# VHH binders against MYG1 protein YER156C: the designs that were tried, part 22

Target 1, 338 residues: MYG1 protein YER156C, of Saccharomyces cerevisiae (p40093)
Amino acid sequence: MNSVKRVKLNSKMSKQICTHSGSFHADESLAVYMLRLLPEFKDAKLVRSRNPKDWEASDILVDVGAQYDGVKFFDHHQRGFFETFNEKYKTKLSSAGLIFKHYGRDIIKTILNNKVSSSDLDLLYDKVYKQFVEALDANDNGISKYTIPKDSNLEPNFRDNAISIPGIISGMNPNWNEDTSDESFDRCFARASEFIGGVFVTLVRGYGQSWLPAKALVAQAIDERMDVDKSGKIIVLPQFCPWKEHLYELEREKNIEKQIEFVLFTDSSGAWRVSTVPINSTSFQFRRGLPEPLRGLRDEELSTKSGVPGCIFIHAAGFIGGAKSKEAVYELAKMSLA
Key: E = the ipSAE of ESMFold2; O = the ipSAE of OpenDDE; V2 = 0.75 times the mean of E and O plus 0.25 times the DockQ between their complexes.

## First folded at step 17 (VHH)

Design y1 (from m2 with E106P T108K; framework vhh_8h63_2; at its last look DockQ between E and O 0.01; V2 from the best seeds 0.00; counts 0 for: pae E 21.5 > 2, placed apart)
Fold by OpenDDE, look of step 17:
Parts: structure tokens; C-alpha cells; sequence
Structure y1 (fold): chain B 338 residues (1-338), chain A 122 residues (1-122)
């Protein structure tokens, strides 16, 4: 009687994620979405509850349970909680930040279908936090974007909460005069989670598939800059790409900070552009502008006055111009260096 | 090269205290979840304690209230203070590094030290 040892197919019991019931916010909405991107939690059941029995039965808790251990408990409401993303960041983490801190690389890898190097993944991991998750953490923890001096009478000219992701998600909660059952909240939460998750995934893809590849183009352009102009102040991109942030970083890496003054590239129409370089990533001021006498001029007038054939325009503010040829925009840049 | 070197193990009487340390090198220590696991003869390796990069801690139920895990990021060193030791705590204690993808997960380690032996005599 050959006892066929029934290999109990360990039915991979679906994991269970738990968050708090009732009104929801952007942080746990994103946290839940992020977890579900991972293979481990892809089919996870979500329980929204403040009952400790439900907590015990769950595999992972986000934004509930008043504990953080990096294993099961990912809450930030408890006393004595001071976790940040890393030593470079001062912003206290919310549930979104906690989940991203622990699983963010894997999440990014998943979103990008594993088409990312380890080094690039680290870059993206930091970038995504800095550009997206930190703001959510700050918002949830009541951290202001600005440090306002105590004696400042600064008042906002307008309110923008309603157009913010947290504000939008807040508005996705059931109204007081609507169905406020747990089921209603759960439905609304699911929608909110999908909303912010969609935004998040789009952002990650943008950085991974658009922003990151641009780095190599900028690097190459910088390396070839002396062939473009002996001054080294003009670079040529093969096409338009997000070059600004990469330029600053690469200049720093190469110890050539603030040397590049003009960036030439083709736009989507096939015309050539001559762009100035801002002083910094947040400034509208440029390192060197296009010639003041030519600012605001267009077409034949610009071409005649500049002596450069085929000019299209120079912006009135002097930060960008265009022409029909690479040679033309080069000449415009060169005139500006003079 | 990544290295985890444990030290501080030894023989201690029941009820006694012992602190084991782990010197880490070859990676950015401050960015990783770190932990202590132990393995007794004939038993499976078990997680004893874990600590996040920010200092949040996890403890197994068997050691909760008796053991304290801590880290000094400036020194790239992990510690486990063990109080009220019991014969059941006798094991090889291993320092563990969190993996690259789940740097905060106590269940996903990708590197262990050689271990340090802790023996508690009854």
C-alpha cells in the first residue's frame, strides 16, 4: 500500500495588507499600491481595520498599529518615531516613505520590467523619493515646504491644496452626507489608491525611460564640446532631451562647473535651438544670454541684424532662440560669447 | 570586498550578560537593514533581532525584553547586547546584512558573517 505522500502543494496563501479604516490619506493609498506592485503582494488582500485581531492576522501593516519594525509594522504615528529616508533627508517618513524606503528599489525595478542596472536603480531610487515621495511624507506629517521666519507676515495669495495629490485624495473620501459605511470607504480607498498609484507609476517610468537615458546624451555632448567650439562653452545635443539637471551634475562630476553656456539641439519640428543655461535648476536667470539687441526679433529682421542667415527667433528674455540650421544657432551662440 | 566580522562571543553563566559586535565593511553600512541570527546545534537558523538604517528595531519573541540590538553607523558596527541569558540562547550568532532590493526587510539577508559562538551554561 504505497502511501502516495500527497505533496501538499503549499498553496501560496495570498498575503494580507492591513491599513486603518475610515478616512484615508495619500500616504497609505500609495503605500498599498506600491506593495501590490511587488510579486509578493500582487494578490494580497487588503483589510482596512483598527482591530488588533486583524493586525495579527495580517502580513504587513501600513499606517496603522503604532509601530515600525521594517518587517510587519510600517506606521509612523507612534511617539518616538523619527525615521527618515536616509541621512541626506530630514523629512520624517509617512507610510508611503516607509514602504518606499524598504521596497522602493524592487518597486522601481518592477515598474521598469527589470530593464535597469544596479547603479541606475540607485539613482532612480533617490530621484523618485526626492521628487515625489518626500513631498507626500512631508504633507502627511505636516511639514511645510518652506521655512518661514517667525516674524514674517507672509500670507499665501491663493490656496492650492485642492489641486494637490493629497488634497485630491482627501476629496475622494465619502462625504458626510453620503454612504459612510466601511464598504463605501473601501471602495473610495481603492479608487484613491489607483489614482495616486497611476501618477506614481507614470513618474517612475518618466524617470526611468526618459530622464535617465538623457544622461548619456548630455555626457557625450559634454565630451565632444571642444570639437564644437574651442571655448568648450557650447554643447550640441543630438536631439532634445531633459538636459539641465544632468548638465549640472555632470559638470560637477567632471570638475567643469559653470563652464557650459549654450546648448544646441533640434526640436521636434526639425529646427535648431540655441538654449542658454540657467544659473541653477530653480533659477530663471541664465549664465549667459543671447545678444540683447537681437532679443525679440524674428525671421528676416533677426537674420539681417545678426548677419546670420536662417534665423527664426530669439526670445525677448534672451534665454532661447532658434534657426533653420545648426550653423546658424552656433553662430548665434558664438556671437553671445563674444 | 564585503565583510562582516563578529566578535564578543564566549561562555557565560545563566543569568549573565554578553555583548557581541559585528564590524562591517565593503558596503554603505548606514543604508542597510542589519540583523542578528542564531543557529543552535540541530536547529534551524532563526532571526534574533533586526535594526533599520534609522534605528528602528525588531526582536524575536524569545529574546524580547532581554536583548538589545543597536548600531553605530559612524563606526560601521552592529551590536547585540544580551541580558538574562539562558541555556536556550546557546548558539552561533551571525551578523546579517539586508539585501540590496529590500534593504529594510529582516527576512531578506544576502550576506552573513562567520559567526561568533555564545554558550550559556546552566
Amino acid sequence: as target 1 above (338 residues)
Amino acid sequence: ELQLVESGGGLVQAGGSLTVSCAASGFTFSDYYMGWSRQAPGKERELVAGITSGGSTYYADTVKGRFTISRDNAKNTLYLQMNSLKPEDTAMYYCAKGDWYHRGSPYKFDYWGQGTQVTVSG
Scores: ipSAE 0.126, ipTM 0.636, lowest interface PAE 2.1, mean pLDDT 91
Fold by ESMFold2, look of step 17:
Structure y1 (fold): chain B 338 residues (1-338), chain A 122 residues (1-122)
Amino acid sequence: as target 1 above (338 residues)
Amino acid sequence: ELQLVESGGGLVQAGGSLTVSCAASGFTFSDYYMGWSRQAPGKERELVAGITSGGSTYYADTVKGRFTISRDNAKNTLYLQMNSLKPEDTAMYYCAKGDWYHRGSPYKFDYWGQGTQVTVSG
């Protein structure tokens, strides 16, 4: 009798992760680390091998095996490989990107101790790829950061590879004049994987524990804006937080695009700041600037010319200013609306 | 405009010899580690030989004693002399440039040529 049964994986046996032997790079160093964050691979054995028998014996392969099937094989070196993170991205995935594509939500959830909603997890998944993993994919695939016209006389003023993550990982390989045995490479790989894993976890926690909670603060500040000023163009944050991307997204969600022009917040000293809002998250131009006659002024001169006591400064470009009190920065913002 | 252009590939009988070369331009050749890799159909790319800016060499065990890597910094040219060729040496051979910080790792390169085919019959 032929019947289809549900397959259940025996979780009591240790899994085996395989990657290639020899010199290693940031790609597989991160991929292996990410896999070991998953409950399924928490206690997994790592085998670094070019032997097909070890590949056959492994439960998952990264950066080796010349295949991608989304289940066991996560290599990107084979000809005809074109996979990207999703339709929004043109960067070809490396093995790190493949693992993150398939397991990134589970990885982030584990790092944050399951303290993240499903919708917030989607935001973090895209954020972490865009800000970290994409660059590693690009580096491993030899993709240039810039498209440079061939007739340009662009020369770098300095070399910076040694201070990049890929460069640091490359430098963690055994030197040619030291022990270059497989055992030495494996020891060095373990150190490299821990290094890049720590960087990755710190970044994920920063987005999950700092960047993500800022959305709620911005949302509340927007909802309260009419109590700050009847124009609805000024919001107050209880403290500085990463507000810009959230502001634009929330304006779209609330159908109030381009309405907010000034953001007031305290700095670490307890002094107050008034910031303009850039036209978009990558622009140096703002929706409405601080008053042009006041730009570049400071302290007593600024306070006298503005008529606002307690001013500290207005930046020469007019995008931010400071004062000793909330009332003072509010007055600077309000006069800018006239 | 960084360029690595391989030449000198071809058909050769088992036991024969062949020299491939790589003309480099668009960077200060003498400052960089250089290497040769190869890829046979259906197989992984394999580092065959490498050479530091100072002339220290690396060879894969599969070619040691048969292949010789060299460089002419005045001509910006990298060479691979291949002797006692075997059918398993059949592959596309790629010239490779190390990056600035390539400190003797025999496998880290960040620019590759288009390759030259070497076919060993026999």
Scores: ipSAE 0.000, ipTM 0.116, lowest interface PAE 21.5, mean pLDDT 85
ESMFold2 (binder alone), look of step 17: mean pLDDT 83; pTM 0.840

Design y2 (from c2 with Q53K K98A T109P; framework vhh_surovatamig_d1; at its last look DockQ between E and O 0.02; V2 from the best seeds 0.00; counts 0 for: pae E 22.2 > 2, placed apart)
Fold by ESMFold2, look of step 17:
Structure y2 (fold): chain B 338 residues (1-338), chain A 123 residues (1-123)
Amino acid sequence: as target 1 above (338 residues)
Amino acid sequence: EVQLVESGGGLVQPGGSLRLSCAASGFTFSSYYMSWVRQAPGKGLEWVATISKSGSRTYYVDSVKGRFTISRDNAKKSLYLQMNSLRAEDTAVYYCAAGDYVWGSYRYPFDYRGQGTLVTVSS
């Protein structure tokens, strides 16, 4: 009957993704994987081709076609192309960056099973680009990791490309003396895409399920700081977590910038640590150091000289120390305030 | 065990000179770029100078060019910094360091670093 036939004809057809044939790199390997994370492209056919008829038949093209329109074409090789992730970044996008710019929020939501607020999603979107995708864009565009002074002849002590993600992906291409058919390249591409995709998903889940929840722990520790010490300069985390970036942002949000000087927490062994707070991520300077006469001392010598039982160490640079008890690390922080 | 031991710091008047030394042991000294870095009280680590593995190339932060000279003696496993025309702004703890990068945002950007020698320039 007409209703039965119309229901079958209304079924959504699967999508087609196209990228170039031949040798592949990390950026399109990730770009294709990211697209397939989206519900719309989950079952999409992948065509690796340099034939314009295959391009025309595709719903989306990455790293091929010499066009960028933000809808169907996501190439970055054409004249006059200069796109960055946003105004905070100077790194020119490659195909991975282009797909992440346009679909990154949806990709992250899918990986996290939609268990993320809109504000947290904005944080993760920037974090994942900064920590992972930007480096792939830079690698593909030949952008140097370091700004090297003019006429510098700095030499690396060893070569490390083979242990980098781009180097690993490059090594997944067929060797010149193996089967180099299009079918062989396609099989090798599938393996490479799964590899880098797994790395990417693991990283996104780590930020969403570990790094992001640490913000709440830091916020609570800040809110309770007056119960720790009346100066308000010492916070206690109930356990180690990635606290530094969150601390700076929470201080700004709470209008207490630069006020926290020490962070106390347990390490994985159950011992206690007292950490200083860096001024910012680009400085070796800390807001307040552990006592200079105690730096570099350990165990009984440290305990005796400090008058604090149960000390384990104070680092030579004075940025962190350890002790067997919470009370001991508190006393080390407290004497640093005086 | 790797060791870098700085010496030669002290109190000096503005316009004076000091020569810093760094004795290295426990690693292949000639295979490393060597640097001097400094930390003024309450401030971050500042790169001062770097010398290439052979000693053929030297690099300086702009504020010390023409006043400081870095050198090395690979046979003696020693690094030096001749500091002339000293200014109050040169007051810092000076560290000898070995590694690929002399300027970075990580707390320990060098493979090895000494305990430092204090230079005080008072006017």
Scores: ipSAE 0.000, ipTM 0.093, lowest interface PAE 22.2, mean pLDDT 84
Fold by OpenDDE, look of step 17:
Structure y2 (fold): chain B 338 residues (1-338), chain A 123 residues (1-123)
Amino acid sequence: as target 1 above (338 residues)
Amino acid sequence: EVQLVESGGGLVQPGGSLRLSCAASGFTFSSYYMSWVRQAPGKGLEWVATISKSGSRTYYVDSVKGRFTISRDNAKKSLYLQMNSLRAEDTAVYYCAAGDYVWGSYRYPFDYRGQGTLVTVSS
């Protein structure tokens, strides 16, 4: 009498996510998408409702319910809500920010297939918020990108709402003269969620698979800088990569702030570049420029005047140049240090 | 030139009433959802009410439901806000705003916004 042990297939009851019905915005669209990236909510049912009975029946609420507890309720519309991402940020969170705050590390891990260290994960967690999620939070909460002085009559030169992600999502709602049934809104919401989710995943992959790996290249270039030039002011990258942010951070970590003045690398055409280093990430001013008499010159004229064979160009503003060889861009950098 | 000009603000006692008006020009008024937003001293911009292009649908923030009524006259290119049972917390600069996709709690950004009219509710 072979007792067939009925393996109780623990029917993992699918979770239920709830958000508000009707018109939708970018924040809850992203919040729902982010949750569904997680194993726990991968197969979750979405209910869009303003009915408290539906709220009670749901496992997690985003952008509805007028409560925030970090477990089931993730709304920001209630009175007295002032939650921010952390002490470094002043922007009030929306539903997107709330979900990211609590689940963002796991979301990033999932997107990157768990190929990320703890230290890198923290870095990416902050970076993704700062570069993407904060702007959504701000938009949803009506926070301006700019601090405008009280007496300022500054007016925008153009409108960019239609090309913004929140604007695009807004436009994905049913029109007033179209089918405005709940089913129609739900279909449109699904599309909006997939749209913004795709943008988000692409961004996270970019940071994790492109931006982050560049840190190691910049670090190595910094470590080898004395072999390039005894001044330590010139670094050579093995290829083009996003180096600026990493350079500033690494200089700080190594206590060599503001020492590096030129970055050499090969561009996609195989030509070499000599780039100046900006004073900061938002400045057009550089630490040291290319020689003023050579700015704006090209090809043979530049090569002749500089005495460096194989020059291609120096920008008129003096912040970047190019040549056919590593040696040539090195000489241009050296000339600038003289 | 696009213009939104608010009027009707002033000092009122708690429990009193005011009617705000907004005169629009320089754009196709009937093609936009219209909204009222307000900014209290030291606070951020708050959405108050929205009315659909035809006026058939209206949306309100919870704190003003039953007290405020938004309406529009497309022929006159005018937006209105009837405010009844005013409270101290209603004190703010009120702005008329226009947007093509302004729904419910959609607060920012608007395509057009006026200079605002001050409403002060005080005893």
Scores: ipSAE 0.000, ipTM 0.230, lowest interface PAE 15.1, mean pLDDT 90
ESMFold2 (binder alone), look of step 17: mean pLDDT 82; pTM 0.845

## First folded at step 19 (VHH; framework vhh_8h63_2)

Design y3 (from y1 with R103Y; at its last look DockQ between E and O 0.01; V2 from the best seeds 0.00; counts 0 for: pae E 20.4 > 2, placed apart)
Fold by ESMFold2, look of step 19:
Structure y3 (fold): chain B 338 residues (1-338), chain A 122 residues (1-122)
Amino acid sequence: as target 1 above (338 residues)
Amino acid sequence: ELQLVESGGGLVQAGGSLTVSCAASGFTFSDYYMGWSRQAPGKERELVAGITSGGSTYYADTVKGRFTISRDNAKNTLYLQMNSLKPEDTAMYYCAKGDWYHYGSPYKFDYWGQGTQVTVSG
């Protein structure tokens, strides 16, 4: 009976979203949540129905209706559907992917309270699809995570469905021995949609408010490295941030792999640090160490032996040092170059 | 648009055989668990048989050894061959499309056809 005509008294007409009734999955659970983030659909009525009259009465349909037109119908089950996110992807879209393809920028912008530039929005749009939405599309379309050699007989080492988002959403459906009415499914759907929506929003905020600013700081530091030292081997971060993973990625992107050997930044106390760069993110080996005769020295002894005023320490393993000034850590890095 | 259209029902004598079929459209048939259910007058709906996209089959105890479910993915058609029919098999037989991802339960279906009547006399 959820197919009744709706009109808000003394207000503008609210939109209606439709998806299928019965068992639900991560795909439409996220799709509905994403739509409700948009101003147009924030107060939209949700109708879960397989009745074509309800489809006709709806303003937008996700995961039902066997049609994709990019405006009203966002289903992916029909014959002749081969849409991907863009030409760089082979993963066929699910309804969540379709909604994200068409509305993802607006959704991200809304989540970030419009505190995002157009270029940053493009980066986040691509990042969120690649890191989250593509996997949901793949799961919904039965695409294997791995390409398995044709003559292989592989067995999993353990079961992991119960800890995956699609598996968790599947488990939120009514059990076979519970109330399996349409009302029960709708109630369980609301819980599932809120759950996956919370995961999605948290991820988008993390990328927009933490990941992106840190990468931008490292990128700028790299671009300015010739002004720091003509070798191009020393960068200065304008403030402390998690720089290591971004450094490796940006070096690759800028075709300067393994060139950066020292990173200068302030620590939490306001003192300066000179850090070496590990060979990779899990290595205790570094590309170039701080001077061996200075390792393990501190304060006055270090300052005297190095000839650099204001030194605080060089770690015994030589991977990091500290000093009171930017100039001091620069000199420690400079003398380490060969 | 998603459709399941059953056919092949009718009147048959006890001990006889009948095949019902289901033409599917509006979804990628080969990707889904499919099944047959039935509902006799005054009875609750009963799952009769199911078949996964990979061809594994399930049968209710009441029909094991007498009914065979099969699918033709090239024709988007589901079949139920019913042999050694009994008056108790009289029911409306519904084609059902399963969900793909329900954790732990292959019996959950999310779409049903209009049904085809099977009546076993005598």
Scores: ipSAE 0.000, ipTM 0.100, lowest interface PAE 20.4, mean pLDDT 85
Fold by OpenDDE, look of step 19:
Structure y3 (fold): chain B 338 residues (1-338), chain A 122 residues (1-122)
Amino acid sequence: as target 1 above (338 residues)
Amino acid sequence: ELQLVESGGGLVQAGGSLTVSCAASGFTFSDYYMGWSRQAPGKERELVAGITSGGSTYYADTVKGRFTISRDNAKNTLYLQMNSLKPEDTAMYYCAKGDWYHYGSPYKFDYWGQGTQVTVSG
C-alpha cells in the first residue's frame, strides 16, 4: 500500500499588486501589465488604493507609497528620487521604468517564449527601454523631448497629445460627468492596462522576431562583403530587411565605419535593388551615388546606356536602382565605385 | 573576473559600532543593485540591506535604524555602517552583487564575497 504522499501543492497564495486609486496614467498601467506577464504575478490581485493598510497587505506597490526599495515599493513621487535606467540614461524613472528596470529581462523572455539568447536579451532590454519605456518615464515625470532655450519662441505647429499613448490612456479615464466610482475607475484602468500592454507586447515581439533577425542578416552580409567585392564596399542581403540602423551599428562595432557604400537585396517582387548608403542615419545624402548619367533612366534605355542587361531603373536622385538580376545590380554598384 | 572583497569585520562590544566595506571589481559597479547579507551559525543567510544603483536603500526590520548601507561608485565600494550592535548581529557578513530581478524573487544576487566576520560580545 504505497502511501502516495500527496505533495500538498502549497496553493501559492496569489500575489497582490497595489497601485493608486483614482485617475490613472500610462506608467502604472504598463507597470501592472508587465508584472502580470510574469509567472509570479500572473494571477495577482490588483488593488487600487491610497490606504496604507492596503499597501501593507500587498506584495508589490507601483506608483504609490512614496518609496522605492527595489523589493516592494516601486514609486517615484517621493523626494530624493533620482533613479535612472542606467548610466546611459538621464531620464528619471516612473513606475513603468522601475518595473522594467528590475523585471524587464524576464518580461522580454516571457514575451518571446524564452527563445532569446542571453546576449540578445541584453540588447533587447536596452532597446525596449530606449524606444518605448523611456518616453513613458519622461512623459510621466514631465520631461520634454527637447531642450529648448529659455529665450526661444519655439511653438508647436500642432498638438499630438491625443494621439500619444499617454494621451490615449488619459482619455480612457472616466469623465467627470460619468460614473466616477472606484469600480468605474478600476474597470477603466483594466482596459487601459490591457491597451498599453498590447502595444508593448507587440513592440517587444517585433524587436525579438524581426529586428534581431534583420541584424543577423546584415551582420552576415558584412562578414561576406569581401567575397562579394574585394573593395568591401558592397554587401548583399538575401532579402529585404531594415538594414540601415543595423549597418551603422555594426560598422561601429566592427570598426569599419563608412566603408560600405552599396547594399544589394531582393525586393518583394523578386527584382534586385541596389541601394546607396546614407552618410548617417539622419542624412539624405549618400556616401556614394549611382552614376549621374544614368539617373532617371529606365528599362531598355538604362540597360543600353549602362551596358548592363536587365536594368529596371535608377532613381533620378541616384540613391537607389533596380535590375532583374543580382549580377546586374552588382555591375551598377561596381561602375559607381569606378 | 568579478570580485567582491569584504573587509572591516572584527570583534566589537554590544552597543558598539563597526563599518564593513566591500571592494568590487570586474564589472560596472555603478549599474548594479548591491547588498549585504549575513549568516549566523546554524541560521540561514538573510538579507540585511540593499542599495539600488541610484542609491535607494532597503533594510531588514532587524537592522532598521541601526545600519546604514551606502555606496561609492567612484571607488567601486559598498559600505555597511553598523551602529548599536547586538549579540544577535554576530554573523558572517557577505557583500552581494545583484543582477536583475527574476521569477519568484525580487532579489537576484549572482555573486557574493568571501565574507567578513562580525562578532558582537555581550
Scores: ipSAE 0.025, ipTM 0.399, lowest interface PAE 4.2, mean pLDDT 90
ESMFold2 (binder alone), look of step 19: mean pLDDT 83; pTM 0.839

Design y4 (from y1 with D31E R103W; at its last read DockQ between E and O 0.42; V2 from the best seeds 0.00; counts 0 for: pae E 19.6 > 2)
Fold by OpenDDE, look of step 19:
Structure y4 (fold): chain B 338 residues (1-338), chain A 122 residues (1-122)
Amino acid sequence: as target 1 above (338 residues)
Amino acid sequence: ELQLVESGGGLVQAGGSLTVSCAASGFTFSEYYMGWSRQAPGKERELVAGITSGGSTYYADTVKGRFTISRDNAKNTLYLQMNSLKPEDTAMYYCAKGDWYHWGSPYKFDYWGQGTQVTVSG
């Protein structure tokens, strides 16, 4: 008599998320979406309400309730609210930032199907906040991107609010002359939440599936740099990837700042590139340029003058060149070091 | 090694006050949600109070208005000021560390101290 242990399907009562009714913004739209990415809230009911009874009945509140406790209440409108993401950030959190702060790592893990190391997860956690969530927090809290001196006559040349994510979400609200019922707002909110959520997920996937792998490639190239050239000033990427940001960060991490001067890689055509390294991420000035006498030359002329067969070009400004082979671009780089 | 060491427990009369402290080490204290839980004999462990890295607080209904949780990040120390103590407050009080602030659950703690006994005599 095989006692079929009735796995009491603990009917996990669906959770309830509550946010405010009426007009909605980007922060709570994203907050709700992010929560629903989590297994705990995947099937959660959303209630948009300003009624305290609904608050009491809910498991988690975002952008409503005038309280933040890190447990149930995730609002930022109350007096005396000063929460930031961490000590590195001064931006006051909105509901998006609050939810991300608490659940962001799990959210990222979920989006990336748990294919992320702990160390990488921390990197992504910070990166996603810095590049996406902080701006939403700032917008919602009325924090300007720039510190403008009081005496500054700086005026924008154009308006870009309508093309911003917060602006787009604002525009997704019912118009005053449309159906402004709660049901209408709820429908529009759902759409807005899906919209910003889609953007967010795409961004996170990009960082996890593209940005991180690129970092690994650059790191490996740096580690192998002495095998490429004894000077350690030339690195070779196995393929093209966004390397600049990673290079600066990795140089710092490895205490080899400003040492690398040339990056070699293949472009989409199969040709090889020799790229200079900018002084910093915002500079057009390079650490070391390609030879000045060769700048602006192409093909046979370049190959003849340089003595390097198979050259394609060196940019007139000297910051990048190309050749048909790895050996050729290496020689160009080496020539530049001489 | 991660450590949470509670202190300050003892015997107190009903209506009295007591402050318990928790010394934290082995992790970046300032980045974590911290909490106090208590367990009375024969009862389940319950969350008493919580505090975010930024200082926002949570209190159980049973202690709201009587207890105050606070933290000193510079000293890596968590505090619980208990006023108007009642016999029903008698319990072992545990300091708790949140999991990376909250890993998917606002109630999740990943490390607990050994506890400090608080006894309130009626």
Scores: ipSAE 0.243, ipTM 0.689, lowest interface PAE 1.6, mean pLDDT 91
Fold by ESMFold2, look of step 19:
Structure y4 (fold): chain B 338 residues (1-338), chain A 122 residues (1-122)
Amino acid sequence: as target 1 above (338 residues)
Amino acid sequence: ELQLVESGGGLVQAGGSLTVSCAASGFTFSEYYMGWSRQAPGKERELVAGITSGGSTYYADTVKGRFTISRDNAKNTLYLQMNSLKPEDTAMYYCAKGDWYHWGSPYKFDYWGQGTQVTVSG
């Protein structure tokens, strides 16, 4: 046996994160922020460098190093890189997507103060990627939002880069006629990373603290629907919540697709609303509308013509209405079923 | 419930090849970082190879170019193809599951199988 013994690098006091120097983008700005949410990296030193000696000295590299190994290197620029979030996605990952793929559940759990079930975490992991991280991956990789026929010359009616997250981050780089030292880029990077990190955290909290809890409320409302009306087509939410996406998903899961036609809830003022259900989450077409003769009416005229006391309004397109009481909005929904 | 069952170990002459496999159950295999670790007598456990859910791989310097990790997510099975084996590769080889709820790097594993012995003579 030779006398040389392998030594594990077990006693590092603080971790080091590396990304490239120079101009920065939303991709690595978010990736670094996300890593720093993890306990392992919360006090990590950030080195922005294109020097291989700095790469070797680092514990994790994002957006630099021309390699992806799922352990130390999280770059996406190398040939032969085609990693996606999972088989349901075609969008090639950027470094932000790679970090989120590997650490996203831990990141979300940290943001929510470890107060999330494993099942809920799976839902949030998918939701946050779809709604935020995928677009950053696509932007960084130059992927078009639309598949455009080769024979078209589509032209936008206006430019919106400066109000997009990637455009805002790009604009946070030092201008060519300002201090462009490495130190200046590093200061600007820190500001950019904090900015996009704040946007990301706010979105995660919104899904975790508002969107996700609404699923249970919608599920219970569906389970109780026969007590509301024997048709089973009307549900009552105990309070306003983001219900639409959950409704469609729960209908599928419970094998009652397209059965729910009206959702009753209170608004922030304490008044009641009766909402139709769109045929899908992005459609202006609804499964069943509020009564056509009543659309666009409000207050006393609506109450008189409907025969329902306490009406406030029915939208001109018929997709929503309001009244002072639960009984009133129920009656508006009920007459729509007739 | 959660199980990692290794198989395919054995005695092999130096320069030979061997494939070990790991049957996984009791968790959503396709979503976890998986790996192979090994422990030789009197030595600490060493991560030999790792593979992401998407198929990207990691190898310890001591085995790079000789070992190939792979996974079949449809069959919940992890593989390690070991070529050009050396006596120094003699160890108990453990299938390892990455920690899903960890505060650290993907280098952290939270479950290992019972292992399969690989012995390289000569």
Scores: ipSAE 0.000, ipTM 0.167, lowest interface PAE 20.3, mean pLDDT 85
ESMFold2 (binder alone), look of step 19: mean pLDDT 83; pTM 0.838
ESMFold2, look of step 21: ipSAE 0.000; ipTM 0.092
ESMFold2 (binder alone), look of step 21: mean pLDDT 83; pTM 0.835
OpenDDE, look of step 21: ipSAE 0.027; ipTM 0.439
ESMFold2, fold request of step 32: ipSAE 0.000, 0.000, 0.000; ipTM 0.207, 0.263, 0.091
ESMFold2 (binder alone), fold request of step 32: mean pLDDT 83, 83, 83; pTM 0.839, 0.839, 0.836
OpenDDE, fold request of step 32: ipSAE 0.055, 0.030, 0.198; ipTM 0.594, 0.498, 0.661
ESMFold2, last read: ipSAE 0.000, 0.000, 0.000; ipTM 0.179, 0.200, 0.107
ESMFold2 (binder alone), last read: mean pLDDT 83, 83, 83; pTM 0.840, 0.839, 0.840
OpenDDE, last read: ipSAE 0.036, 0.000, 0.088; ipTM 0.365, 0.265, 0.613

